VH-VL binders against Prefoldin subunit 4 (PFD4). Designs and how they scored, part 35

Target 1, 129 residues: Prefoldin subunit 4 (PFD4), of Arabidopsis thaliana (Mouse-ear cress) (q9m4b5)
Amino acid sequence: MQQQGSKSGSEMEVTWEDQQNINIFSRLNNRVHDLDDDIKSAKEKCENLEDAGNELILADEEMVRFQIGEVFAHVPRDDVETKIEEMKEATCKSLEKLEQEKESIVTQMAALKKVLYAKFKDSINLEED
Key: E = the ipSAE of ESMFold2; O = the ipSAE of OpenDDE; V2 = 0.75 times the mean of E and O plus 0.25 times the DockQ between their complexes.

## First folded at step 19 (VH-VL; framework fv_ifinatamab)

Design y4 (from w1 with heavy chain E62K; at its last look DockQ between E and O 0.70; V2 from the best seeds 0.66)
Fold by ESMFold2, look of step 19:
Structure y4 (fold): chain C 129 residues (1-129), chain A 120 residues (1-120), chain B 106 residues (1-106)
Amino acid sequence: as target 1 above (129 residues)
Amino acid sequence: QVQLVQSGAEVKKPGSSVKVSCKASGGKFSWYVMHWVRQAPGQGLEWMGYIIPMWGRAKYNKKFKGRVTITADESTSTAYMELSSLRSEDTAVYYCARESGDSYGAFDYWGQGTLVTVSS
Amino acid sequence: EIVLTQSPATLSLSPGERATLSCRASSSVNYMHWYQQKPGQAPRPLIYDASNRATGIPARFSGSGSGTDFTLTISSLEPEDFAVYYCQQYSKWPPTFGQGTKVEIK
């Protein structure tokens, strides 16, 4: 986050409290970006698991090879289908938690943005491109 | 390099249980399916079941009708097979066997075998 | 479910002779595996996926076949080859073994 003073009637003292609010906003903004990455990764994992399950359902093979670590295991198809569904459910739960945390943080950032813009208007930039 | 070492021979009474251990070394224990196979004296090989340690899941030969329980302890790289309600027909050598990751269901490493004798 | 029938039950041969062991599946399987077992020892992997030699298995051992008919051949019997041989499948649930062919010295 950048801080800029205005020379035409807007030059103000930035208090320690103001600096703490700016620091909090910056920390929250970084967390949102981390959460966006995590959410994207979780969504991709869920899509990949769905695709894997669809491949398995469309195939009529009784036994399948499924990678565990760096090794393939030779297992019954229905056990792999069950495992994939379990992983999808776990990923969905994780995704819901990540999205809830993001919503909470975005709400906090909006509140801080209102306070800081009310005091500093265009002399501070809390937006990013 | 890969080695499977089983617990020692046991003599049991009918109706009791036995738990055989199989300690793996020289590989990534959790990555491989571990099978259990038994052999009665003078007889052939009989598949009992397996465990996928990373999944914590076991699957069994239905012939044993719920008498077999297979577990794994990743921290000690050890698989276990427990057979309950023992009968004289359960007298056999019990083997653990690792499933090959490079084949379609072959067993590439075997333990030395554990003789379980059920005698009244 | 899949019954593997090995024949003959016993092969009585001399060193230097060719041994041919048969394994017939009750329905089609994609791959067959073979093991050697000597008295008091665990089975030893010989052939996997019908025709691939396991690590350390000499070239005189070969496997062939597909569908329901599989063969293990020992081109020239050595003294250490007198043992019991088992076939095994896991193309279909559950894994099953044949009853064994004993190769013994005449």
Scores: ipSAE 0.547, ipTM 0.801, lowest interface PAE 1.5, mean pLDDT 89
Fold by OpenDDE, look of step 19:
Structure y4 (fold): chain C 129 residues (1-129), chain A 120 residues (1-120), chain B 106 residues (1-106)
Amino acid sequence: as target 1 above (129 residues)
Amino acid sequence: QVQLVQSGAEVKKPGSSVKVSCKASGGKFSWYVMHWVRQAPGQGLEWMGYIIPMWGRAKYNKKFKGRVTITADESTSTAYMELSSLRSEDTAVYYCARESGDSYGAFDYWGQGTLVTVSS
Amino acid sequence: EIVLTQSPATLSLSPGERATLSCRASSSVNYMHWYQQKPGQAPRPLIYDASNRATGIPARFSGSGSGTDFTLTISSLEPEDFAVYYCQQYSKWPPTFGQGTKVEIK
């Protein structure tokens, strides 16, 4: 009578804390995706502003046509230059903040990954394809 | 239709200040450059300055040596021109004028004018 | 600043006659505009960018010129055309006006 030792596969009990960690990870992951989009947009805007500034510097005209809101205006070049610089500064600052936030979130996600993989091992996949 | 309506006539003493208002209707106030131009009796037109309401940025004719202040209230779609240290030579009709944006600096719309008389 | 000199100072003509107004800039300009002002009224735009007629302006009004010399022409004067005409540049800072030409009835 070979006692087939019922390998009671210890069904790893998912605790409330585990579930919270998974939920937090999911939220953070979603936020990272949002931030990636925002960062991309901000970078593009920064580049566009830089290009616009460069183009303006090369322009020989004292007065330029520039879009204000949804309307083009006839504006002195120096005012436009100043505005572009202000916009660039603001955009770059915003970009920095976004990048910092992303970095912070990524760090948090890494910590959560460690905890979750330590417990669930191959039963959980937290990697993005 | 775009309309610019200015405040009424003013009589001021030398050394005092005057503030003229210009209320705009039609279009987005913030998007259009608002200019101020004055005209002394029997004389030509003199540009004073402008404001870009959306930017909160004003620029002035240097001739006025800092006596002119142009402001804008976007909530009321109203531009203001304040002239300080008034002199008899400042007696004039003052106009607000707006660019349309597609006429390369032409003033397409004008207020009705505000007479400011500076007398002792 | 750019000085705009208009000539003549006064132009006395009869209805039906041709009016030719000159505006000379002290330096080359790109954006020259013309305004009409009647007594007791604000100026109104007449010509944009040297040759473009403003909305509602009759075909008898035309503008020409480039560089430093600009001209406003009224092909056949109507009674309502007797007014003061100003040229204005806004290609150089600051914007400036000519001293005006008065078109009066002979």
Scores: ipSAE 0.737, ipTM 0.906, lowest interface PAE 0.6, mean pLDDT 94
ESMFold2 (binder alone), look of step 19: mean pLDDT 92; pTM 0.946

Design y5 (from w1 with heavy chain S103A; at its last read DockQ between E and O 0.73; V2 from the best seeds 0.65)
Fold by OpenDDE, look of step 19:
Structure y5 (fold): chain C 129 residues (1-129), chain A 120 residues (1-120), chain B 106 residues (1-106)
Amino acid sequence: as target 1 above (129 residues)
Amino acid sequence: QVQLVQSGAEVKKPGSSVKVSCKASGGKFSWYVMHWVRQAPGQGLEWMGYIIPMWGRAKYNEKFKGRVTITADESTSTAYMELSSLRSEDTAVYYCARESGDAYGAFDYWGQGTLVTVSS
Amino acid sequence: EIVLTQSPATLSLSPGERATLSCRASSSVNYMHWYQQKPGQAPRPLIYDASNRATGIPARFSGSGSGTDFTLTISSLEPEDFAVYYCQQYSKWPPTFGQGTKVEIK
């Protein structure tokens, strides 16, 4: 009579708290992806504005053609310069905020990872491919 | 079709202020630079200033510096020109004129004009 | 500022005649425009960028010029062409107008 030792695989009970942590992690992870896109966009915009500013500096004309909305306008160079600087400043500030938010979220995610891996070990994968 | 409709004629006393309105229709008001030009009786055209509605930025002829204020309300597609400290010499027809997006610095649409008479 | 001088001040002609209007800038300009103004009316665009007719402007109107010297030509005057014509520059700040040329019936 070979007692088949029922390896009661201790099915690690997922608690409500565990589920919440997983859900939070998932939400944060999604947010990071969104932020990555936003950061990329903001960086690109910042670069474009910088380039535009540089181009304007090199321009010899007192009046420049500049797009306002979907229409081109004939605008004094100094007004355009000012506007570009304002836009650049705003974009850079926005970028900084986005980066800060991302950093905060990443930190939170790291903490959650520690908790979740401590409990679930190899039974959970929180790493992005 | 783009139309610019201005407020009616004004009679003002010296030292007072006048505010003329220009309502735009038939286009995106915010995207076009709106200019103000005046014309004294029997005289030529004199540029006063402009506003870029989308930017909320105005620029003026130095001759009027300190006396003229140009504003825009994007919600109503209306530009305003206020002239303070009125003098008899300010008696003129005042025009709003939209800057063309296709020609550098040209004014493609004009309001019908607003006569402002400054008399004691 | 750029001073635009138009000549002649008054041009008296008969219908069917050719009108030639001059606008001279005190300095070189890249963008010159022409407007027509009839009595009691607002100015209307006539010529853009020295030589481009505005929408609805008859072929008898033509513009030419560069630098400091610009010309508006009406090949054959029609009765409705008797008006004041203004040149305008916006190549330099601020935008400025010529003093106008009155085309009147002889």
Scores: ipSAE 0.737, ipTM 0.903, lowest interface PAE 0.6, mean pLDDT 94
Fold by ESMFold2, look of step 19:
Structure y5 (fold): chain C 129 residues (1-129), chain A 120 residues (1-120), chain B 106 residues (1-106)
Amino acid sequence: as target 1 above (129 residues)
Amino acid sequence: QVQLVQSGAEVKKPGSSVKVSCKASGGKFSWYVMHWVRQAPGQGLEWMGYIIPMWGRAKYNEKFKGRVTITADESTSTAYMELSSLRSEDTAVYYCARESGDAYGAFDYWGQGTLVTVSS
Amino acid sequence: EIVLTQSPATLSLSPGERATLSCRASSSVNYMHWYQQKPGQAPRPLIYDASNRATGIPARFSGSGSGTDFTLTISSLEPEDFAVYYCQQYSKWPPTFGQGTKVEIK
């Protein structure tokens, strides 16, 4: 049975479907914040690896010291260059995946915003400050 | 205290292969480059190759490339050297040697050596 | 590949005498390492980076040199110093060893 309370008029009934959409939006918003942190970290790592690779290109020594864990190893420069490029490629690929996931989530959040604002109008605020 | 303990002596026929193990203790195995060096009876030391366990990357003396495989198992802190197509000239003591992190390419700890004898 | 040539091949001396061992590289190296080896034993680190004594090595052992010429000196031989000595470089790939100098009792 439908019930009309003493505060009729502008009050809107929140259905189970509406609550699920709000919950999904909240989960996605939290995930976006986690992704932003991960993306920032990956970008910093990519930049650091690029700088390290450029430093090696300028070096004229055949052997270099390279830190592995907390110990220095005495390694051929070409092997270090190869390792740095491998690390850069892995980080860039990871970054691409993170950015693709973020794009997908932002698209889903936009769709949910459209549905929730169409029903609740000024009664809800889904915008970030 | 860092220690490298190698597998025991082996007698092999020509054309066969041998795999020598080197178990490390007292350090962070994956952080150090591990080298292999051999010494034929009455002769000097001959570098064979190395592995960087954390990278899973090995490099070999050109003389042995194609017959030597060097691997590492981080879970057991053990390096391995396998020499294939054995010949009588491969009779030698085989050593593992850890590269120093404090020097420029010195070997600070050595295993006790593994005698491999190749004869018909 | 850098060839290390040690001289002399054999050095016959008595306890208390000064031993001078030479290691010459076929081209310039920045760092030379030295090992002592007794029969049936693994090499023992002695000197690293030309002049630094490894842990537990007595002060009678010293190393010097640069470029292509390196020297190991034992100021006064003790009975336990009669052994074979090897120099080794890894300033350039690949690592290489000298052929050894045997220090034996006269």
Scores: ipSAE 0.595, ipTM 0.837, lowest interface PAE 1.1, mean pLDDT 89
ESMFold2 (binder alone), look of step 19: mean pLDDT 93; pTM 0.947
ESMFold2, look of step 20: ipSAE 0.594; ipTM 0.834
ESMFold2 (binder alone), look of step 20: mean pLDDT 92; pTM 0.946
OpenDDE, look of step 20: ipSAE 0.718; ipTM 0.887
ESMFold2, fold request of step 21: ipSAE 0.581, 0.514, 0.492; ipTM 0.841, 0.816, 0.789
ESMFold2 (binder alone), fold request of step 21: mean pLDDT 93, 93, 93; pTM 0.948, 0.947, 0.947
OpenDDE, fold request of step 21: ipSAE 0.721, 0.728, 0.725; ipTM 0.888, 0.896, 0.893
ESMFold2, last read: ipSAE 0.526, 0.504, 0.517; ipTM 0.813, 0.791, 0.807
ESMFold2 (binder alone), last read: mean pLDDT 93, 93, 93; pTM 0.948, 0.945, 0.947
OpenDDE, last read: ipSAE 0.730, 0.719, 0.728; ipTM 0.920, 0.887, 0.919

Design y6 (from v4 with heavy chain G56N; at its last look DockQ between E and O 0.76; V2 from the best seeds 0.67)
Fold by OpenDDE, look of step 19:
Structure y6 (fold): chain C 129 residues (1-129), chain A 120 residues (1-120), chain B 106 residues (1-106)
Amino acid sequence: as target 1 above (129 residues)
Amino acid sequence: QVQLVQSGAEVKKPGSSVKVSCKASGGTFSWYVMHWVRQAPGQGLEWMGYIIPMWNRAKYNEKFKGRVTITADESTSTAYMELSSLRSEDTAVYYCARESGDSYGAFDYWGQGTLVTVSS
Amino acid sequence: EIVLTQSPATLSLSPGERATLSCRASSSVNYMHWYQQKPGQAPRPLIYDASNRATGIPARFSGSGSGTDFTLTISSLEPEDFAVYYCQQYSKWPPTFGQGTKVEIK
């Protein structure tokens, strides 16, 4: 009579709270990806504006050709300089906000990871490849 | 085709203000610098100022010493020129003129002009 | 500001004749434009950047020049060409116009 020890694999019951945490983590993770894209875009824009500003500084002309919308205009240098600075400031502020948001989310995700890994251990993978 | 249509003739008393409108059609209003130019009777052209609608930024001829205000309404594709503290010497035809995007500083389209008469 | 001086003030010619209009800038400019104005009408662009004809402008109109001296030439005057012509610069702030040259029928 070989007692087949029923390894009752204690199927770790996923609670409602667990599911919520997983869902929140997923949402936050998606948001981080979006933020990464936005941050990248904002950084690129900032760099472009800096380059444009530098180029303008090197220009010895009172009037410069500058793109407004989809059209080039003949604009006084000082107006363009002012506009570039305004744009740069706005972009940099936006970038800062995005980075702060990302940091906050990452912190939240880390906390969730701790909780979820503590419960599910190797049965859950929250790491991005 | 781009058209600039200005408001009608005005008769004003000295010390009063006049506001002339210029409605643009046939293009993207916000992308083009709109200039104002006046011409006194029998005289030449005098540049007054411009506005960059997209930037909501205006710049003026210093000769007018703050009497000129140029504004733009992007929603209606309309530029405005207000001249305050009117004098008899301000009697002129006032033109709006769009700056060309293809030619450096040229005005490619003009309004029909608005006669402003300042008479006591 | 850049002062543009046009000469002559008045040019009296007959149809078919050549018209030569001068615009002199008080300082060197990079961009000079020409406009035509007929009586009771708004100015219209004629020449862009010294030598480029605006859209719809006949080949008899030509522009030349650089620096401080610019010229508008009408090779053979047509009746519709009798008007006032203005030069304009916008290479320096503020934009300025010449005082105009009146081309009238002799």
Scores: ipSAE 0.695, ipTM 0.875, lowest interface PAE 0.7, mean pLDDT 94
Fold by ESMFold2, look of step 19:
Structure y6 (fold): chain C 129 residues (1-129), chain A 120 residues (1-120), chain B 106 residues (1-106)
Amino acid sequence: as target 1 above (129 residues)
Amino acid sequence: QVQLVQSGAEVKKPGSSVKVSCKASGGTFSWYVMHWVRQAPGQGLEWMGYIIPMWNRAKYNEKFKGRVTITADESTSTAYMELSSLRSEDTAVYYCARESGDSYGAFDYWGQGTLVTVSS
Amino acid sequence: EIVLTQSPATLSLSPGERATLSCRASSSVNYMHWYQQKPGQAPRPLIYDASNRATGIPARFSGSGSGTDFTLTISSLEPEDFAVYYCQQYSKWPPTFGQGTKVEIK
């Protein structure tokens, strides 16, 4: 969430640059919320894949039923193990990219927050509820 | 309503190759394993291999010594089986068969079959 | 690879008689499937997972068995039941079929 300078602060100057910084902060904040959701989902998927791999080894059957889309397939265990590892690698790679983007954005937001609070002080609130 | 429609009969010379198609309708093609099974005249059924379209993963009966290639095109819901270095013993009806999602490895839908005749 | 051996190779019976078809696996399998095939047609699913009738299969068809010994029974043969019957497993890779039992009119 953000608030813009008020009329009561007539000594404060709201430049075009200030408005752009507020707009950028708002867009970055929205992106962080999206990233948090994506990161949470990716972590849950990685944990589910780890659990599935462990259950597969515990079962110790040559053939297993594995869900593909909304249908079960009867597949050799080795092929499922390979597929689960592929999915884990893809998810971990995606998770790393998401976390790197979030770190970059949080750094940018911190810098903008410092600049905007320094100029507008109590006239603006850049914090979440 | 699930249907598997295969390409038409082929006459081939020894040493050539054949590619049979199997177009699926009435289901979600990518979710089902598609098998290929052949039947020589007067003989029983012989499993050739399968493809998991969503994984782009095929696996083959070793008996064919690398002569079989199975592929799938998700955008057209079509599976393909190519058999190379044809011999007269490869004369058979070739079936595609969909693996059931509600059983332990049964085939619930079969194509009409494609006769491939290999002769000089 | 699991070899499925069907017996007898040919079963000659009259309509109304009981048909008993055997399928024996070279090692234990958890589930057996059965198909009916008439000349010029693709195989038709009959029984899956040893004992479940496929959609549209009449009650005179039943399957039983476990381990290495499986049976398809047709309690009272109808004229349309004269065909070749195949068993199939995929409890172990790769999928394999029996060589077939031909049920014919005596």
Scores: ipSAE 0.575, ipTM 0.827, lowest interface PAE 1.3, mean pLDDT 89
ESMFold2 (binder alone), look of step 19: mean pLDDT 92; pTM 0.943

## First folded at step 20 (VH-VL; framework fv_ifinatamab)

Design z1 (from y5 with light chain K92H; at its last fold request DockQ between E and O 0.75; V2 from the best seeds 0.67)
Fold by OpenDDE, look of step 20:
Structure z1 (fold): chain C 129 residues (1-129), chain A 120 residues (1-120), chain B 106 residues (1-106)
Amino acid sequence: as target 1 above (129 residues)
Amino acid sequence: QVQLVQSGAEVKKPGSSVKVSCKASGGKFSWYVMHWVRQAPGQGLEWMGYIIPMWGRAKYNEKFKGRVTITADESTSTAYMELSSLRSEDTAVYYCARESGDAYGAFDYWGQGTLVTVSS
Amino acid sequence: EIVLTQSPATLSLSPGERATLSCRASSSVNYMHWYQQKPGQAPRPLIYDASNRATGIPARFSGSGSGTDFTLTISSLEPEDFAVYYCQQYSHWPPTFGQGTKVEIK
């Protein structure tokens, strides 16, 4: 956020409410960045689990080597498939929640932008570089 | 060093149930599949089932037709095997055995065994 | 279910002699393991994956084989080697054991 001091002599008085809105916007903006990282990570994990599941489906072996914690186990394919599916479902649900949260925050930010730009016009920049 | 210590010998009546415990020490209990194997007197080894403690998932030999229940308590590093509707033919030494983490389904550590005698 | 057939059922030998134990699977298996069991004791691992000796197992023990035919060999029997030996597979569900071969003193 760069405050460009417009030289026009009317010192626009920043109210407490204005400052509060700016602070909220800043917090929301930071949260969006955090969410972006979390979403990216969750997406990658979901994709990896999906790929792993697909690979197992294509496998002809009854038993598969699967990592449990830091150890490998010789596990029936069907048990591994079930576990991967459970993990995938949980991860994808988590991803959906993150995306919903982001959407909600973005909506709130947009509303705040309207209010702040209406008052400060070119004297405030709420856009990300 | 990894050690599996089982509960003591049991004498049971036909139709009753028995629950054998297996406490593991010297490793991360949750990461290793725990198997149960029994051996009737003078007979060979018979696989009963396993549990994956971290997953809370157990699988059984169909021969036992749902009479076997295997559970695990991660907090105490203990696996349990319960056998219901006991018959005289269930008289055997019951072993817990840990599956090796790198030997493709081999059992690397065994409990000392628990004798279960079913008699009228 | 994979059936493992061990032969012979009983092997009577003297100390110093060579012991050869067979394990035949009803279908091809990827991994075969061997266990030793002495009277009144739990089984202990002997050979992993057909040919790898478990920790602490003497060099006189060796394993070989693939597919459906596997062999455990004791090159020179020691008094402590008289026991029952089991083969085990876990390549197919469920895991199964052979019926065992008893190595006894002649």
Scores: ipSAE 0.736, ipTM 0.902, lowest interface PAE 0.6, mean pLDDT 94
Fold by ESMFold2, look of step 20:
Structure z1 (fold): chain C 129 residues (1-129), chain A 120 residues (1-120), chain B 106 residues (1-106)
Amino acid sequence: as target 1 above (129 residues)
Amino acid sequence: QVQLVQSGAEVKKPGSSVKVSCKASGGKFSWYVMHWVRQAPGQGLEWMGYIIPMWGRAKYNEKFKGRVTITADESTSTAYMELSSLRSEDTAVYYCARESGDAYGAFDYWGQGTLVTVSS
Amino acid sequence: EIVLTQSPATLSLSPGERATLSCRASSSVNYMHWYQQKPGQAPRPLIYDASNRATGIPARFSGSGSGTDFTLTISSLEPEDFAVYYCQQYSHWPPTFGQGTKVEIK
């Protein structure tokens, strides 16, 4: 790839590599928005599962009616407690993966911003509102 | 229309194992708890255990001292009960029974029963 | 474990008579279920949650009771009603059955 001239006042040439970096940034930005929605949903699920577990502690019943699919089952309290903890663990693990992906993407976007702003300065706008 | 169809009768020797199948149709197999109940000749009903197919979790009557294993295959809508270290007193008809989703612990559908005879 | 004791063990009656079957729990239970079983057949659901008739069960069958004492009543016996009847609970783990009451023709 040929380096562009450094003289002030001349028009900067946009390489195909520069255009691909801009396109990558746009795709990453869209992915971050999707991840934010997924993270919010996963956090809400974790909160709901924690609330369900707390209800079991307060209820102090031996047998619990617990929804499985679209019907109710008559299940020992201990088994429901175990199932709720399993669901919490699975959801928290999924949330960790989503947050790790977001952090990686934000880091990538920051690196691209640095490269593109160093070359084009205020000729482009890569900032989130 | 819910139907539970069990595997055929078996004759077993003491010390061996038996595995009885129960295929469900006419409902979402994985949504319902499946119980196993046996009945020795001329005797009453004895609960053996259950499985929650969607969770893959089973629970057992301790009277069987860990000799019973209950499993489910969601892809074939089939529950299984395996009884090991068979004794002559294990001669019985073995039933699968589906727990009702509308009642408080009633069994609303029963398989036709599988006779297991343990003799030398 | 909840023990269910049914009485009488055998009830000898004629068609048209009223049958009263008792099931007593060793501790209080919230719900009692009843099954009918004929020779060579699987148990048939009869009454669930103490007093509700299962689908297709005729009105001559009724259930009542609470706490430790539950009753199955057949108001006027038909020839097809001669069978063994079992009560069952799952208000407490594990599920348990009574030993049965045989209703026979006399």
Scores: ipSAE 0.580, ipTM 0.819, lowest interface PAE 1.2, mean pLDDT 89
ESMFold2 (binder alone), look of step 20: mean pLDDT 92; pTM 0.944
ESMFold2, fold request of step 21: ipSAE 0.539, 0.550, 0.560; ipTM 0.813, 0.817, 0.831
ESMFold2 (binder alone), fold request of step 21: mean pLDDT 93, 93, 93; pTM 0.949, 0.947, 0.948
OpenDDE, fold request of step 21: ipSAE 0.723, 0.725, 0.726; ipTM 0.890, 0.892, 0.894

